# VHH binders against q2ydc9: the designs that were tried, part 17

Target 1, 344 residues: q2ydc9
Amino acid sequence: MASESAGPAELGFVEAAPSWRLRSEQFPSKVGGRPAWLSAAGLPGPPELACPLCGRPMAFLLQVYAPLPGRADAFHRCLFLFCCRTPPCCCGLRVFRNQLPRQNDFYSYEPPSEDPPSETGESVYLHLKSGAHLCRVCGCSGPKRCSRCHKAHYCSKEHQSLDWRLGHKQACAQTDNLDNIVPDHNFLFPEFEIVIETEDEIMPEVVERDDESEIIGTMGEAHEEELESMAKHESKEDRIFRKFKTKISLEPEQILRYGRGIAPLWISGENTPKEKDIPDCPCGAKRLFEFQVMPQLLNYLKADRLGRSVDWGVLAIFTCAESCKLGIGYTEEFVWKQDITDAA

## First folded at step 4 (VHH)

Design v3 (framework vhh_7b18_3)
Fold by ESMFold2-Fast, scan of step 4:
Formats: sequence, structure tokens, C-alpha cells
Structure v3 (fold): chain B 344 residues (1-344), chain A 123 residues (1-123)
Amino acid sequence: as target 1 above (344 residues)
Amino acid sequence: QVQLVETGGGLVQPGGSLRLSCAASGFTFSSYAMGWARQVPGKGLEWVSYIYSGGSTEYQDSVKGRFTISRDNAKSTVYLQMNSLKPEDTAVYYCARDYKRGFGPSDYAFDYWGQGTQVTVSS
């Protein structure tokens, strides 16, 4: 239990980064763009990446690189969050976990270099080391192939049609540079690196409450019980909102809070998950909280002019307590969406 | 080129204090977890303390309450404040950088080490 209870929450903040630092070899935590897949094999297929509510392809939202100490099978470990961008729906969510040992078929045993590679250009890599092909639009598994050029791949007919209309029709015969010439489909979220800071280092220090006690004392004994009754007006709902507001106010730019096994920070007492609402892992283990996405992230995503946008108060991600390992594949975990409730 | 340079070692009497410093260069210091390990004469290398990229700390049981690890990201420096030193703490102390930064606790996979600094506690 020592590993799950260790330390305070960690906060995630967005930062601009060169494209090479957001590639899989750098083990990034990132927002937007295409997924920087961990295992190059065993990717979730199009059915697993379809919105559970409307069935359309989901957009990659973010990934969190979060290895587990003392676990050889989780030396590399990453969580991938997807959301629906289809305007009528915009509320489907799915999250996947992938793990690799240090010695694996895809990455160097040694730490990634901090020096830029010789080729740092903004190249889109749509073929993985496993030979898997990625969709030209979203960067997810692309089993559908263009019948004309045989080199463009897609997750769905919808993305194939989108790419065709936005330029592939004209570029189809120019196959040598196909992976380097990818138009903006207005489907991906803006791309940022997630940088990590500890909440305890940015929270204000604990101050003694002697001054508060002194103020109460000046009221006299005849009014002490009445004053305490009036002071105890704060409801559970007010306390939850006050705590949330306080945590956010200290670092308004936080887009993510990480703390495996800690309690989530809720925006309100409404629409919080009960134990029965969090399904157990298929391996039989319970799920525990791992991280949450804060409403601040929406400010980086709402810049797109889509007519309707994604929305949430908090997204809470729950993962297998045992972080079970089934080969090199991607395991679906659980995400809970807490919306902002109307007052009154 | 990654470099870690330790300073602050020396001779001290039992019950005394020392503050070790490790100046880091050649990488984005704030993005990495850092640790201290020691080589005790006649024993192997043992980890002493660890500070995550996010600032959380961990300590070997024998030094808990006596040693404090901290970092100053603006100075790219990690520190080890050693109080109530015992003869058993006599060792060469190494500053080390952990593997690439991630969320949560590290598995202490140190891949870059400093030159070491000698701490001697009089018997």
C-alpha cells in the first residue's frame, strides 16, 4: 500500500514543445494532436476507439506517462484518453492503459536523449515499428486503405471521406511524400506537452489560527454558542465547492491532477460516482482513482470554431488497482464525467 | 552532456550535521527525479533518499527523521541535509538522476551518477 499512498497530488500544466519531444520515443505526457502510442503493437482497433454513445471516431484528448515503482512489467506505462468531437454528442469518453518492461521490442534500454535528433522537422509518422498503419486524420489504427494509392490508411470511412475532401483526392498519386504532407482536418485538438509540478510546493504554508480564536474570544461567553452556531452554517456542498475553488485558485492553469489512489477533487457534491458506478477490472481487481482532468483544459480546446464544443466540470480516470498486464496490448480503463450543475 | 557535481562532504563528529549539494547541468533539471545513494565501505551501493520531479520525497528507513532531501529548480541543484550523523553514515555519497520524468513514484532507475563526495563520521 506504500506506493498508492505516497506523496501529495501532482499537477499538470500545458507548455509548447517541439514536435520531436512529443514523439513516442520521448515517453511524453501530452494534450492533443495524435497519440504518441507506447506499444507499437496491439493498438486498440476502430471499434474500441468509436464513441460509445454515437459510434463515430473519437479524438485523442491527452496521455499521461505514469510508470509504477517496483513493477518490471510497468517500467513504461501510459494512459490514453479519447473524447467524442461530433457536435450532437460530444460526451463519449474512453481511456486505455498500456505497459512495457524496460527491455522491449520498441525502445532503447537507455533513457531518451534530451538532444534534438538530426531530423527535427514536423513530419507525421503514420507507420509504427510493428508495421501497423495509422489513420491519416487521427493517428489511431488504420486498417482501411485508399484503393487508388494503397499508401493512405484510415480508421473509418468517415475519416477517409474527410481526408479525400481536404486534399487527398489531389495528392493521391504523390505517394513518396504522403506521410509528410498531411492537411489540417480540423479534427485534432491543439498539441501541448504536459509538465509536472507538485501541489504541496505551490500551496500556501499552514498558518496557526490563534488570531481567529482571539476574535471569537472577544465576543464574550454569553454569545459563544450562538456565534459557533452561525459560523457552522457552511453546508457539505459549500465545503466541497470551497475546497475545489481554493485548490484551483492557487494554480489556475492546472489542467490535470495526478495521484494514484488518492481521493478525487470534485467541483460539486452532485454527480459523483458511487462504488457501484466504477466497474471492476476484467482481471478481477478493483479500480482506483489515478488522475483527473480539470476544466481549465477546455480553454485550450475551445479555440476551435466547431459550432458546438466538448464540455465537462471534471473527468476522473480510474485504473486497475493491480495495473494488470496482458501481453503488450492496450487495456480499457474507466472514466467518469462530472458536469457543472446549475444552481437552484 | 549530463553532469552532476557533488559538494559539501567532509569530516564531522557523531551527532553533527552536513549539507550535501549536487549541481546539475546538461538537461532540464525540473523534469527529472533526483536521488542520493551511498557506498558504505564493505557494503554495496544503497539508496538513501529520493525526490520526485513533482517534489514528493522518500527515505531509507535508517535515515528517516535525520536526513532531508530538497531541490531548487531555479539553481538546478538537489540537496541532502544530514542531521544527527552516526558512524554508520560514513560513505561516499552520490547524486543520481532517475529515468525520464513521469507522473507518480519512480522505480529509482538511476542512469546518471555524480563523482561522489566523501562523508566521514568520527568513530
Scores: ipSAE 0.419, ipTM 0.721, lowest interface PAE 1.2, mean pLDDT 79

Design v4 (framework vhh_7b18_3)
Fold by ESMFold2-Fast, scan of step 4:
Parts: structure tokens; C-alpha cells; sequence
Structure v4 (fold): chain B 344 residues (1-344), chain A 123 residues (1-123)
């Protein structure tokens, strides 16, 4: 299981797509907008989607559709990444995994249609098949209800207040239009599809060693004096950044690297996780690396607003090695942030 | 409806070459990774190669350097060029549409399969 993905890394790139292609039924990998939830039941609640640092509601950043072939319980499998967008914080991160077997209560056994739906243009869907209501601002679980109309739902008082000021106060009197008309709250990131390409044939590289003795081993036939001179004048930090630059230079638009069970690509040697920093899954299994978000994604997020913006060098996502299924719910996984300032 | 139709199989001598073609219809071909898998009469199904929607390729270790997968999105066709064929390559070869998403390739990940084309490598 764990070593099945020991092959090459897969790269993610953003492309514009019509909204219907990014709905849950299409099993998208996507950036921004509202989450295209997989299971309609067992969604993370407002406490689980609150920033662990400031307590404010987090914004959806991206999702990755990454099924595990050979696993009947992971025929559909998605990872959902959230980040804090509330200045001055903008530092909190959470990631969730959800899995479904092919036969399930939410989706057809057969693959989704590749044809556009008969209606061009699409309503925002704020009510799931499970009966769960979604927040009008963020599309996350919305247990709070507007006391006046009883039809608008929210994850938090912050989003209820935001929606009220930006249009719901007037729309509350027009019940027929409530479910289909949602204003731009300037809270969501821009929405894009993530498309996949493999790296193996375009970036052939020798595996980088973490210490000098391993580096010397890979250059075993070179003269000892030459090896000592090279080792003396090249720091670990220089080697890590050079490898990072090389991997990026051939495909500079990559916003994501996927490789379940491979080693992450770090921008620097500073603030990298040790095994002890990566908590075990609640099921008891260890976590392993699954994918990372590259700094290139920041260029697509329009994060530059009044105040502090989201920022990172690399976000590394670690998931349960057994990809355990704890019922139908969303399992919180682990994300590690390596900042750009660590590489400066 | 989705259809995958393989052609190009046949009988060849060891060391010979064959080119398999797979004509796809009923879906947006350019959006899917495509692959080839083979069924050896005495063994299970095994994947041979796949090509991502972006054109990048992967191969099973036993065929690396001998087989080349390619695609023509304008014709909705995927190809498998097989060189230096060995008796062990004798199998029914299936074209398959790979399920959209990140992760490893396998026969389980394929949504749709063709009918298969027989490749026999013998004297």
C-alpha cells in the first residue's frame, strides 16, 4: 500500500473551467471557490473549520481528487485544504480527507457525464442530499439560521453579519430568490480546475542526499581532494535550494506536486518537519507525505487585498498511511507550512 | 456512450514490432489519462503503460525502453508502439480509460475497457 506510489511525482496546473465541471459530481481537483464536498454527510463543523490560531472561519484553498486503486473503500477519495484569510493572522491551516466506495448513497456507479448540463449557468447549491445546510458565504457547514427568513444558513456570526451587510438584508424579503442568488463576499479565492501532468520523463534527477557522507557516496569515483573541496564550499541549504530551483525551472507554472509516500521537495533546510512533528492518525497508523502546494499558487489567489495576505514557501500535506475509513465522515489530516522567509 | 476499440494485434516473431491503436468515443478524450493493460492467459490483468491528459507517460518496468505510448487528441486515439517483442509479451492487450485524479495507475483505476486485441510472440 504505502510504497505503491514510489513512482514519479505528478504535477498540478491551474486552468479556467466552467462552474459545472467543478461540481461534486465531476469529482474535481480544484483551487478556490466553495468546497465541492465528496460525502454529503459528516462534514467538518464550524469548530473544525475555525483557524487554530485566531478562531475565525477559514477559507477553502483547494481540493485534490486522489483515489487509491485496489482499495474498494477509497474508490472516490478527496483531500480538502483550508487556510485562514483573516488579517492579521492568515497563518492557520487544516486539511481533511473523505472517502467513498464506488457504490454509495451520493453518486452514480457510472462515471459522470462529460456533456454540459442543459442549463448554461448554475445556481449555488447550499443544501446537500444529506439535509445539511451550507453557509451562504463559504459553502462550509452552516448550522446557524437567519431568524427572519429561516432559509439562509451560516457557519458563524462573522459570515452572517458579512452576508447581511452585502445583500441578505434586502434579499431576506424575497424568499423565492434566496437559494439561487448569492453576492460576492470577497471571502472566497478565485476558482480554477487543477489538471495533472507527470514529472518522470521531463525531470530526470539523482536522489539528493541529506548528509555529506551520502553525497560523497553518490560521487564515489571522484578524487578525494575534489570531493572535499566541493563538500566544503556547498552548504546543505545551497543544495536543497538548488534542487528546488531545478525541479521548478522546467515547469514553473506547477502549483502542486503529488506523490503519495515520496519525499517532499523543500525550498530550504529550515523549518522542515521531523518524524516527531508529524502526528499519527487517530486510527493508530503513521502518516506519510501525499502532496505539497508550491509558492506559484499564490500568483493565482488574488490574495493582495487591504491588509495581510496568505503566504507560504511550501505547504506539505501528510495523510494516514492506511487511508483509514472512520465511518462516512471527514478525517482531519496534517499540514506542515514552510515559509518563504525561511529561504530568504 | 463510451467506446474503446483496439486494433493492430497479431502474430510476430521474437524481436519483432507491432503498433496497437485504440479509437475512443463518447467522452472528452483530451481530459482523461489513457492506458494499456494486458491479460496473460495464465495470469491476472497487469497494467503496461499510461499517458496523462498532458502527454506525460509511465511504463511497467518489464516494457521500459521497448514500448512507447502516445496519443492524438484530435483523433481521440491512443497508440502503443511495441518493439523488441519477447514471448513473455504474449497477451490480450486492452485499451482503458484511466479514472481522473492524482495517484498510482492500476487496472482497478480504469473506468472503461475495450474488447482487447491479441498479441502473440512466437515462431
Amino acid sequence: as target 1 above (344 residues)
Amino acid sequence: QVQLVETGGGLVQPGGSLRLSCAASGFTFSSYAMGWARQVPGKGLEWVSYIYSGGSTEYQDSVKGRFTISRDNAKSTVYLQMNSLKPEDTAVYYCARYKRGFGPTSDYAFDYWGQGTQVTVSS
Scores: ipSAE 0.407, ipTM 0.748, lowest interface PAE 1.1, mean pLDDT 79

Design v5 (framework vhh_7b18_3)
Fold by ESMFold2-Fast, scan of step 4:
Structure v5 (fold): chain B 344 residues (1-344), chain A 123 residues (1-123)
Amino acid sequence: as target 1 above (344 residues)
Amino acid sequence: QVQLVETGGGLVQPGGSLRLSCAASGFTFSSYAMGWARQVPGKGLEWVSYIYSGGSTEYQDSVKGRFTISRDNAKSTVYLQMNSLKPEDTAVYYCARDSYKRGFGPTYAFDYWGQGTQVTVSS
């Protein structure tokens, strides 16, 4: 109860960053590119990263670094969101959570260095410290190996074929390892760091009936017949959209809103999830809201490059209320897509 | 070496004011959230106030409206302005650094603490 009302939401904004700052050991929140995986073990496999609607490999959309205070098992904690980029589908979504204690097999106990490493080049790291190989196209788990060179790995035949056409055919013919030469496959989203700001506490959140009272109060200059007409004709839908526009207008460049256990900000009253629409965690705990992706992100994705683009009003991410540790790897969480109701 | 040095404690009458300062060194101060906590003899450690790297603040209910936390990144210093002090505010006050890299969500996992400064509120 206290956590749900404890201050304003945190907002995410995109900024260009050097590639070294977006590596796993920097614990980034980021958009696009390849995932900066947290645990090097227990990665989701190709079946878990296939679109639930069309079966094609999904593209990495973003990750959010969101540790839990007081939880030793969630000292490092990251959420990874994937979406389908395959026209005509472009509708599938999956989200995964991974968490680690401070003492772990992958990262230093002490904070990462603020100084750039000696080698700051545009190197693509295609295998993890666990020995797992990553797909040359998407950076997800790559169990399929090139039959000619045995050095390139892929999540799927589709990505193997794509890489062959665009670069690997030439690289495979050479005796030297050219892992540092990876072409633009036009599959990954543009890459940005997500930086965090706290939302100004300008207007405290009020209950729906108090909102109606406040709206009537702010219209105090209107005469009685106009107030009756406005009260009669102003829909709940209009009030929800007004609240949404007000929150966006305060910081128009926000690409996400974070508030674990806080109510989501909806673009409309239509296509919002009911309690029954949000599955419980396999551990038995309920899921609660953690963050949402705002429509502003679409402007950074160059989504129309490939024809039919990804689209949403809001994506709302719900996670296990207990942030459980079922198994050793990445746990699938729940994402709800709210589209813009007037598709004009 | 990470070091946090508190100053500004002392004896004050009820209703009085004190300003605590914490000088930080040995790390990139602007990258970390900072907090104040207090220890009453015979009781546990109690969080008082928190300031995020971006400047947003949080307060324990019993001090809200009376205490103000602030930071000066150019001086690597965090402050606690204490107004309308009460006898129950008597404690050793500690400056603390949040334990790692800031992510989304509040964190109160402090990894480095100062030596403490005594605040006594008595008539």
Scores: ipSAE 0.408, ipTM 0.742, lowest interface PAE 1.1, mean pLDDT 79

Design v6 (framework vhh_7b18_3)
Fold by ESMFold2-Fast, scan of step 4:
Structure v6 (fold): chain B 344 residues (1-344), chain A 123 residues (1-123)
Amino acid sequence: as target 1 above (344 residues)
Amino acid sequence: QVQLVETGGGLVQPGGSLRLSCAASGFTFSSYAMGWARQVPGKGLEWVSYIYSGGSTEYQDSVKGRFTISRDNAKSTVYLQMNSLKPEDTAVYYCARGPYKRGFGDTYAFDYWGQGTQVTVSS
């Protein structure tokens, strides 16, 4: 399980950004749009990106760029979170980790340029340096090819049919570059950069006073009995909710909290994982907490036009404690969903 | 060879101002985050401010509103403008280079440090 960290958590906030800054070579942390894949090879396939509950293709939710200092094999490291957007389900979740050494087949040894490249347009690149084709709808691995034009690729029959209805039928077999003309399928979440800030330390002496319950005076046995009765009514649930509200009040717009190995911040005491609920990594190592997605993110996803939308209290992401290297491929990690299920 | 050279420290009265400069060489300056940290007597080393390659900034709570970090990529220089200085700001201030690309888990992950410049705020 998670061990308490010595340092404060890092917070993530959404910010609008030019599309070029969210491309893979910029190593972004981002919400929505298509994944900015790290390794161009070894991508999770359509079965790995299908909802575990309903079998439909999942939508990309977010990614965080989180290298491990001092680890040569995790010089570049990204976590990719996917969620189901298909009604009536909208409940499935999967998370994948990918990491690369500094010297690799895909990226420069030197840091990325912060200057805009010569091509800064809204072009969608659906063919990776590895030769992999990406789905025109979701940007995930697309092994299915349009039988007519052989230029459009898809992860699934569902996305092929969606694209066909919304534009590909008219564009099929035309001489124009299909990669430059992709309709809005209303499948992807709105796209934002995730900007990192460090959570400020809260000094114990700067805790705000709460009502009369914080006032403990000198008194006889009658007062002690009253305080004992009051203390008996303090629930674990009240403490958890209070802690959550205090941490959120510092920065209300935080959409994620990052702290590898710290304890997660829960919205309630209900539906929290026990150690046995968190599977070990296939490599044999335990998993530890790495980051969580806050309910605030849902406010930025309200462009959802589906009759039923995604929902959560907190999403907690747990990763291999050893951050094991399994070649250049994407390793599935563990996500726990805490819903808002108590007291209506 | 990476070099970071701080200048601009000195003695100043409470309420005064100082501007620290850090001249960087030996790497592609614009591609790295830069920061300032200080060695405060009795507190040890603490970070002060961070400026990412893209220009976004972070500040320690105690200096927010008083200090401003900035960078000039053409001159390979990072600055710390310190206003409304207090006696508790007395410290050796260090310029430091941040990671290849700032990601989560990189708070305080600096790989090269300058030699430091003394700032003394006396009453």
Scores: ipSAE 0.502, ipTM 0.785, lowest interface PAE 0.8, mean pLDDT 80

Design v7 (framework vhh_7b18_3)
Fold by ESMFold2-Fast, scan of step 4:
Structure v7 (fold): chain B 344 residues (1-344), chain A 124 residues (1-124)
Amino acid sequence: as target 1 above (344 residues)
Amino acid sequence: QVQLVETGGGLVQPGGSLRLSCAASGFTFSSYAMGWARQVPGKGLEWVSYIYSGGSTEYQDSVKGRFTISRDNAKSTVYLQMNSLKPEDTAVYYCARDWSRGFGTKSDYAFDYWGQGTQVTVSS
C-alpha cells in the first residue's frame, strides 16, 4: 500500500448545490438524491441493490469521490453507499466501488467545465451514455420497462407500483417530457454536495494535552477527593467516548471522516469489528478502512416521518487494499455498522 | 485557457521571509483545491502545502509552523508565506491546481495544471 497517503483525516461537510454540480461529469462527492454513477457500464443490478436483510430496494445514501494517487487505473474512483429505508427493517447496508483510468469511454481527458451549462434546470437524467436505463424512482439500473408507454424504466415491481400511483398513471399517455418531469416519491434522501476540509493535527493534540494537565495539575483549589472519585469511575468505554466527543467538538458539522488505512474513530468499545469480521476482497487482498459516516449526517436525512427511520452511531467502510479492477463494473466492498450503546 | 503565474521568488538569507503569489485564470478558482510543490536539486518534485476549496490547509512536516498557505477567491490568487527559511528550502516553487477535487488527493499525481515555477534561493 505504498501509494496511499498516511496523513491526517479529511473531513466531509454538506453544502447546498445546484443540480448540475452534482451530475456524474462533475465527479461529485454527494449525499442523497440519485447516484451520480461513474462508469455508465456494469452498474450493479436490482439483486445487488436489494437489502441483504429484507430483500427490498435500497436507497442511495452517499458517494465519495476518492481517486488513488499514482494509480493509472484509479484516476477516477468513487464509492457508493446504499441503505434500506423500508420499515420495519431500515438496517441493511451495501457499498460499491467503481474506478476508471483517465482515458476512458465516458469522460473527457480534460477536467470538467466549471461554467454552468445552458440547461441548468432540475431535469432528471434517466438514461446513460452506455444505453443503460435508470429506474424513474431511485436512479439505479432499471431493466423493467412500462408495458404501455415503453419509456419509463424501473429496478423493481415495487418502484413501478410506487411511480404508477404517484403520477405515471396520469402521465403514461403523455410521454413527450417524461424523462424531465419526475414526482417526489418520498423515497430519496435530501441531496447535498460533500465538501472536503482537513482535520487540524496540532489543535486536537493541544486540546487533549490541556485536558490532561487540568486533571493532573495541583494548581489552585484542589478537589483531590473528587478527582480521585472521578478517576476511579473512569472506564475504558468512558475514555473511548470522550475521545470521540473531543474529535467531534472540533468540527461538530462533520458528516464524514476520510483516511485510507488509518484507524476508525469509534463511538464506543462495543460492537467494533475484529479482523475476522472483515472479509477479504474476492481478489485475495485484505480490506482496509477508507472512511466513516458520522451520526451528524442523520440530522440532514430527516424526512417528515411518523415511523422507524435509519440510524447509526458510526458506519465504517472498508475497501480492497489493492483497489483491484476485476472488470469495468462495480465491486462490492464492506460496511460495518456500530450503533450507539446507550439509547437516549 | 487555464493559466497559473507565480511571482515573489528571489534570494533571501537564512532566517528570512518570502511571500509567493500565484495568479490563476481560465477556471472557477473557488471550486478547486490549490497547492504548492517544490523541486529541490537531487530530490525531485515534492508537495509543500495544500489548501482545500473550503479553506482548510495542510503542510508537509518539514515546513509546518514556518509556511502558511492562503487564498483570495475574489482575486483568484493563492499565496505561500515562507518564514524562518533554511538553506534546504532552496528550490523552484510551483503553484498547482488539484483537478480531482476528491478525498485523498494531496499527491502530485492529482495536480493537472502547473505554473512555470519561481526560484527561491536561501543563501548567506
Scores: ipSAE 0.456, ipTM 0.765, lowest interface PAE 1.0, mean pLDDT 80

Design v8 (framework vhh_7b18_3)
Fold by ESMFold2-Fast, scan of step 4:
Structure v8 (fold): chain B 344 residues (1-344), chain A 124 residues (1-124)
Amino acid sequence: as target 1 above (344 residues)
Amino acid sequence: QVQLVETGGGLVQPGGSLRLSCAASGFTFSSYAMGWARQVPGKGLEWVSYIYSGGSTEYQDSVKGRFTISRDNAKSTVYLQMNSLKPEDTAVYYCARDYSRGFGTKSDWAFDYWGQGTQVTVSS
C-alpha cells in the first residue's frame, strides 16, 4: 500500500453562490441541495441511492468536479457523495463517479457562459434532456410517478408521501406551476459552492505512515525494550494528531482536501483503512485516495434543524486508479469514515 | 473572440530580469485560471507557471524561486516576472487560458486558448 504523499493538496472552501452557477452546465463543485448531475443518462437508481445500513433514501452531501487533463474520456469528471440523514442511522455513505469526453450528448464542446442567464433564475429543473425524471424532493432519479397528475416524480414512496403532505396534495391539480411550487422538505443540506485554493507550498509536505497496531494493553511486567516500543507508538500517535492540527490551523475553514494519489490526512492513528479494507475496482485496478471531507463541513450542515446526527472525523474517498469507464453511467467508488477520537 | 496578447520579451544578459505581460480580452478574465508555457528552440512546449482564479500559484521546478506569476483582474492581465535568467530560459513564451475548472489541475493543465508568443533570449 502506498503511504507517502505526492505533494501538497488543493483545499476546498464553501461560498454562497447564485443558483444558476450551481447548475450542471457550469460543472460545479458544490455542497448540499440537489445533485448537479453530469451525464443526464445512466443515473444511479433508487436501489443504488438507498442507505446500505437502513435502506432509506440518502441525501446528497457534495460533489467534486475533478477532470483528468490529458484523458480524452475524462474531460468532464465528477464525484458525487451521498449520506444517510435518517435517525438513528445517519451512518450510511456512498460515492459515485461519472465522466464524459469533451464531445458528448449533453454539453457544448465550448466552455459554459460566464454570464448569468436572462431567463428566470430560481426555477427547480426536475426533467433532464435525456428524458429522465428527477425526484421532486431530492433531485435523484425519480421513476415513481404521481398517479393523479402524472407530472410529479419520486425516487421512493417516502419522498412521495413527504411531498404530498407538504404541498403536492394542493398543487396536484396545478401541474403548470409544479416546478415553481416545490416546498422546503427539510431533507436537503444547505447549498454552497466549493471554491478551490492550492495549499501553501511552504507548508510541510504531507507524509503519512498508517500504524495498524496500537499498544493499548499492558502486561504485568514492563521491560525496557517494551517501554521503548510504547514510547515510539505514543510519539507516532501524537505526531499524527499534531500534523492534522497544524494543517487545519493554517486554513481553519477548509471543508475538503483534494490530491489524487496522495496520502490522506488522518485525525488520529485509529480507525485508518488497511489495504484489505479498500476494495479493488470491478475493472481490476486498485483504488487510490482522491479527496477527503474535513470535520469543518459539519459546521455548515448543522444550520439544518432536522435533528440529524451526521458526524465524522474525516471522510476519505478512494477511486479507481485507472478512472475506468465500465459503462455509460455512474460508477460506485469507495468511501471510508474515520470517526473523531473523544480523547483528541 | 478570445484573444491573448503577450508583451515584454526581448534580449537580456544572464542574471538579468524581464517581466512578461499578457492582455486578455473576449471573456470574463477573473473567472479563469491562466498559465505560461514556453517553447525552447528544437524542443517541445513545456509548462512554466500557473495562477488559479483565486490567486494561488504553481511553478515548474526549474523556475521556482526565480519566476513569479501574478494577475490584475481589473486590467484583465497576467504577468510573469522572470529573475536570475539563464541561457536555458531562452524560448518563446506563451500565455494560455485554462479550460479546467476543477480539482486536480496541478501537473497537467488543460489550456484551450493560447497567445501569439513573445521571444525571450538570454545571451551575453
Scores: ipSAE 0.384, ipTM 0.727, lowest interface PAE 1.2, mean pLDDT 80

Design v9 (framework vhh_7b18_3)
Fold by ESMFold2-Fast, scan of step 4:
Structure v9 (fold): chain B 344 residues (1-344), chain A 124 residues (1-124)
Amino acid sequence: as target 1 above (344 residues)
Amino acid sequence: QVQLVETGGGLVQPGGSLRLSCAASGFTFSSYAMGWARQVPGKGLEWVSYIYSGGSTEYQDSVKGRFTISRDNAKSTVYLQMNSLKPEDTAVYYCARDYSRGFGTKSEYYFDYWGQGTQVTVSS
């Protein structure tokens, strides 16, 4: 009767996929593009999706579909991660959780269809079943409407101006083409499906520890015994990074690690969160680690057009330990960014 | 039409071995994760082992080191090699298809098609 936790960590890898497979009814885990929203109602609004540091609209980074077995209210459950792409800032991050019971107003009780729908083209869907309109640039909630055509919607003046300059000015007077002809705004990340594999339970040969660290420039007032001790012991920092490298070397293409309630894998001993740095859920429960984004993802984001504006060592996502249901809306969770060094 | 057919069950002595096979048809086998679950007499279903589409595997703690799951995509078949069998392994074993693409979903709650089951009895 007892629900058992996942064994070793699950690893996420990116793969190209047809657009229909990445739509909401397929319950995808994915990188880039526009969010495949779970609940069609209660979407975070423009204020909730603005960068907490610079106030500009954030870009969708990835979503992880991670249901909780045995929880009727979390039969469908998804986490949505957003990041700031504005070059003067590039530091803002927000993550949201949404969950639904199996019987709900948006999706069939039965499993998703294996067959591609009749329309498998590159069409962009900017309207949800709830009647909510999505921004033509980012696919987030779009309450602002084009005053001229009344058909295009936007989250912000920034995105409205961007779309206007790149094509909407010409398309605004044309009927029926708005949903099918959306220009490349250079705002969205490249889109990929995230596929899941488990971390290998059979470890490769144990890497022998290098217990001697070379420390240059520490001579002076230190005792000979202390210097000898320093020379014979691998530094804590070296051990943390070696552990990180060892875990990455097992599967170099991993872009995320998932394990609800396990310990995060840090790239260094610096800028790791203390318990006090992780806020409790508004419901009163503590937050626990759920997944982390690995630096390998940056290589996929830079392949198409991503500039130097986005960087991280590790992004660690913490969620409500009770995965509380506060209605059908999207609940903000917590993300911690660990950089290798101070920001440039 | 989706079908899963288990074979290989039977009576075996404690410490013995059995190899279960599950032949799948009616879907693109290589695109789905597959699992094995068992139902002990008078008790509920419990997940036993899971194999992802790429071949990575997971096991319930009570069977780790004794059971091995594998797949042959060319034959659309999943296998469960059971070694060092114990009386408590006595159960009806089901193979199942996982329809969920989610993290943390290696459980009977996300299996959409099940075989008929094959009886495994471990006794003298």
Scores: ipSAE 0.539, ipTM 0.760, lowest interface PAE 0.8, mean pLDDT 80

Design x1 (framework vhh_8k46_1)
Fold by ESMFold2-Fast, scan of step 4:
Structure x1 (fold): chain B 344 residues (1-344), chain A 125 residues (1-125)
Amino acid sequence: as target 1 above (344 residues)
Amino acid sequence: AVQLQASGGGFVQPGGSLRLSCAASGFTFSSYAMGWFRQAPGKEREFVSAISGSGGSTYYADSVKGRFTISRDNSKNTVYLQMNSLRAEDTATYYCAADYKRGFGPTSDYEYDYWGQGTQVTVSS
């Protein structure tokens, strides 16, 4: 059975890391690059990783390693978030959950080594032990094979064409180094490790209040008469945004807030999901909040290179309350995008 | 040297209560989450409960929720597990562990950094 968390959120921050620490056997939480898949079998196919709005391949945004230790079937558990990078679309998002018991076909029963492996190079691993081939561009399932060399694999015609233009045409004629030579397609986001800090340890005794007394307390001691007058005229929207700003100001570099079953922190009172907007899991269980992506992440993604295809106020991820295992492989969960409301 | 000394185990009848304690030394106690795990003979080690460094967040396995309570006293470098309404299936060696934190949510024993020697709990009539 799934464990219930109590109290404040855990915060995620980005840090540079060597490539070997972001490989699947290290069970990373990470931003960008290619997915560090958990199960080597049952990967989402190209249809599941196509944007639901425009049909083009989505880019990997981040993954969160979040086991449920009370559950033998969720000893390893990871959530994978994808977004559309096609500028006209700007909205496509999908999230997948995968989980494994401690004893499984892919990983050692014992914890991963903390020492660097003998092979620490920046080699891209495009073939999993399950026999699955990964796309040279995005690292997702690649069932399409280059008709000339039969060594390069792709998720889509779009990625095959992109790779051909940017280097594979030359590499296809060579037999020696295809596995080690992957160009920068300008499709993947920059890669970082996500490191965790508990909000209650950073800020002990932080009191969450959404009433008028919180506003007065947050405004400080200086200029109290003027600040009190301002607080009396503050709208509900202003209060929500002030709460959001206060929580961010305590740790401005937070890119993620995690708390399975807690309430999400919204940037505004508009465009928030109602209960009916969050679909139940196909297994019959309700979904509950698990984590949210903060706007601060956009600063690390070089989002200015992508225009409107990567922009949000908050992304809230909801997962099956039972963390069910439907068949084999990766289970799609639910993501809600709250856009930034224009300042009044 | 890092030390985690668990104590408070023993024999109780079904429906009884025990309080386990784990005294920690050799690290900055308040910077580490503390967890309790158990292992019955012939079975894998399983998560029981965890508490954040400040004590603000607690986590419980579904099998013990409502019966067990975890707490800590950072001034004494000690974590406690109050076990009520004990059942035969709670029979196990109980281990305390310290975790700097790797995954989100309560961590599996796979990710805990330091481990104690354990204390035996036997629930039998």
Scores: ipSAE 0.538, ipTM 0.777, lowest interface PAE 0.7, mean pLDDT 82

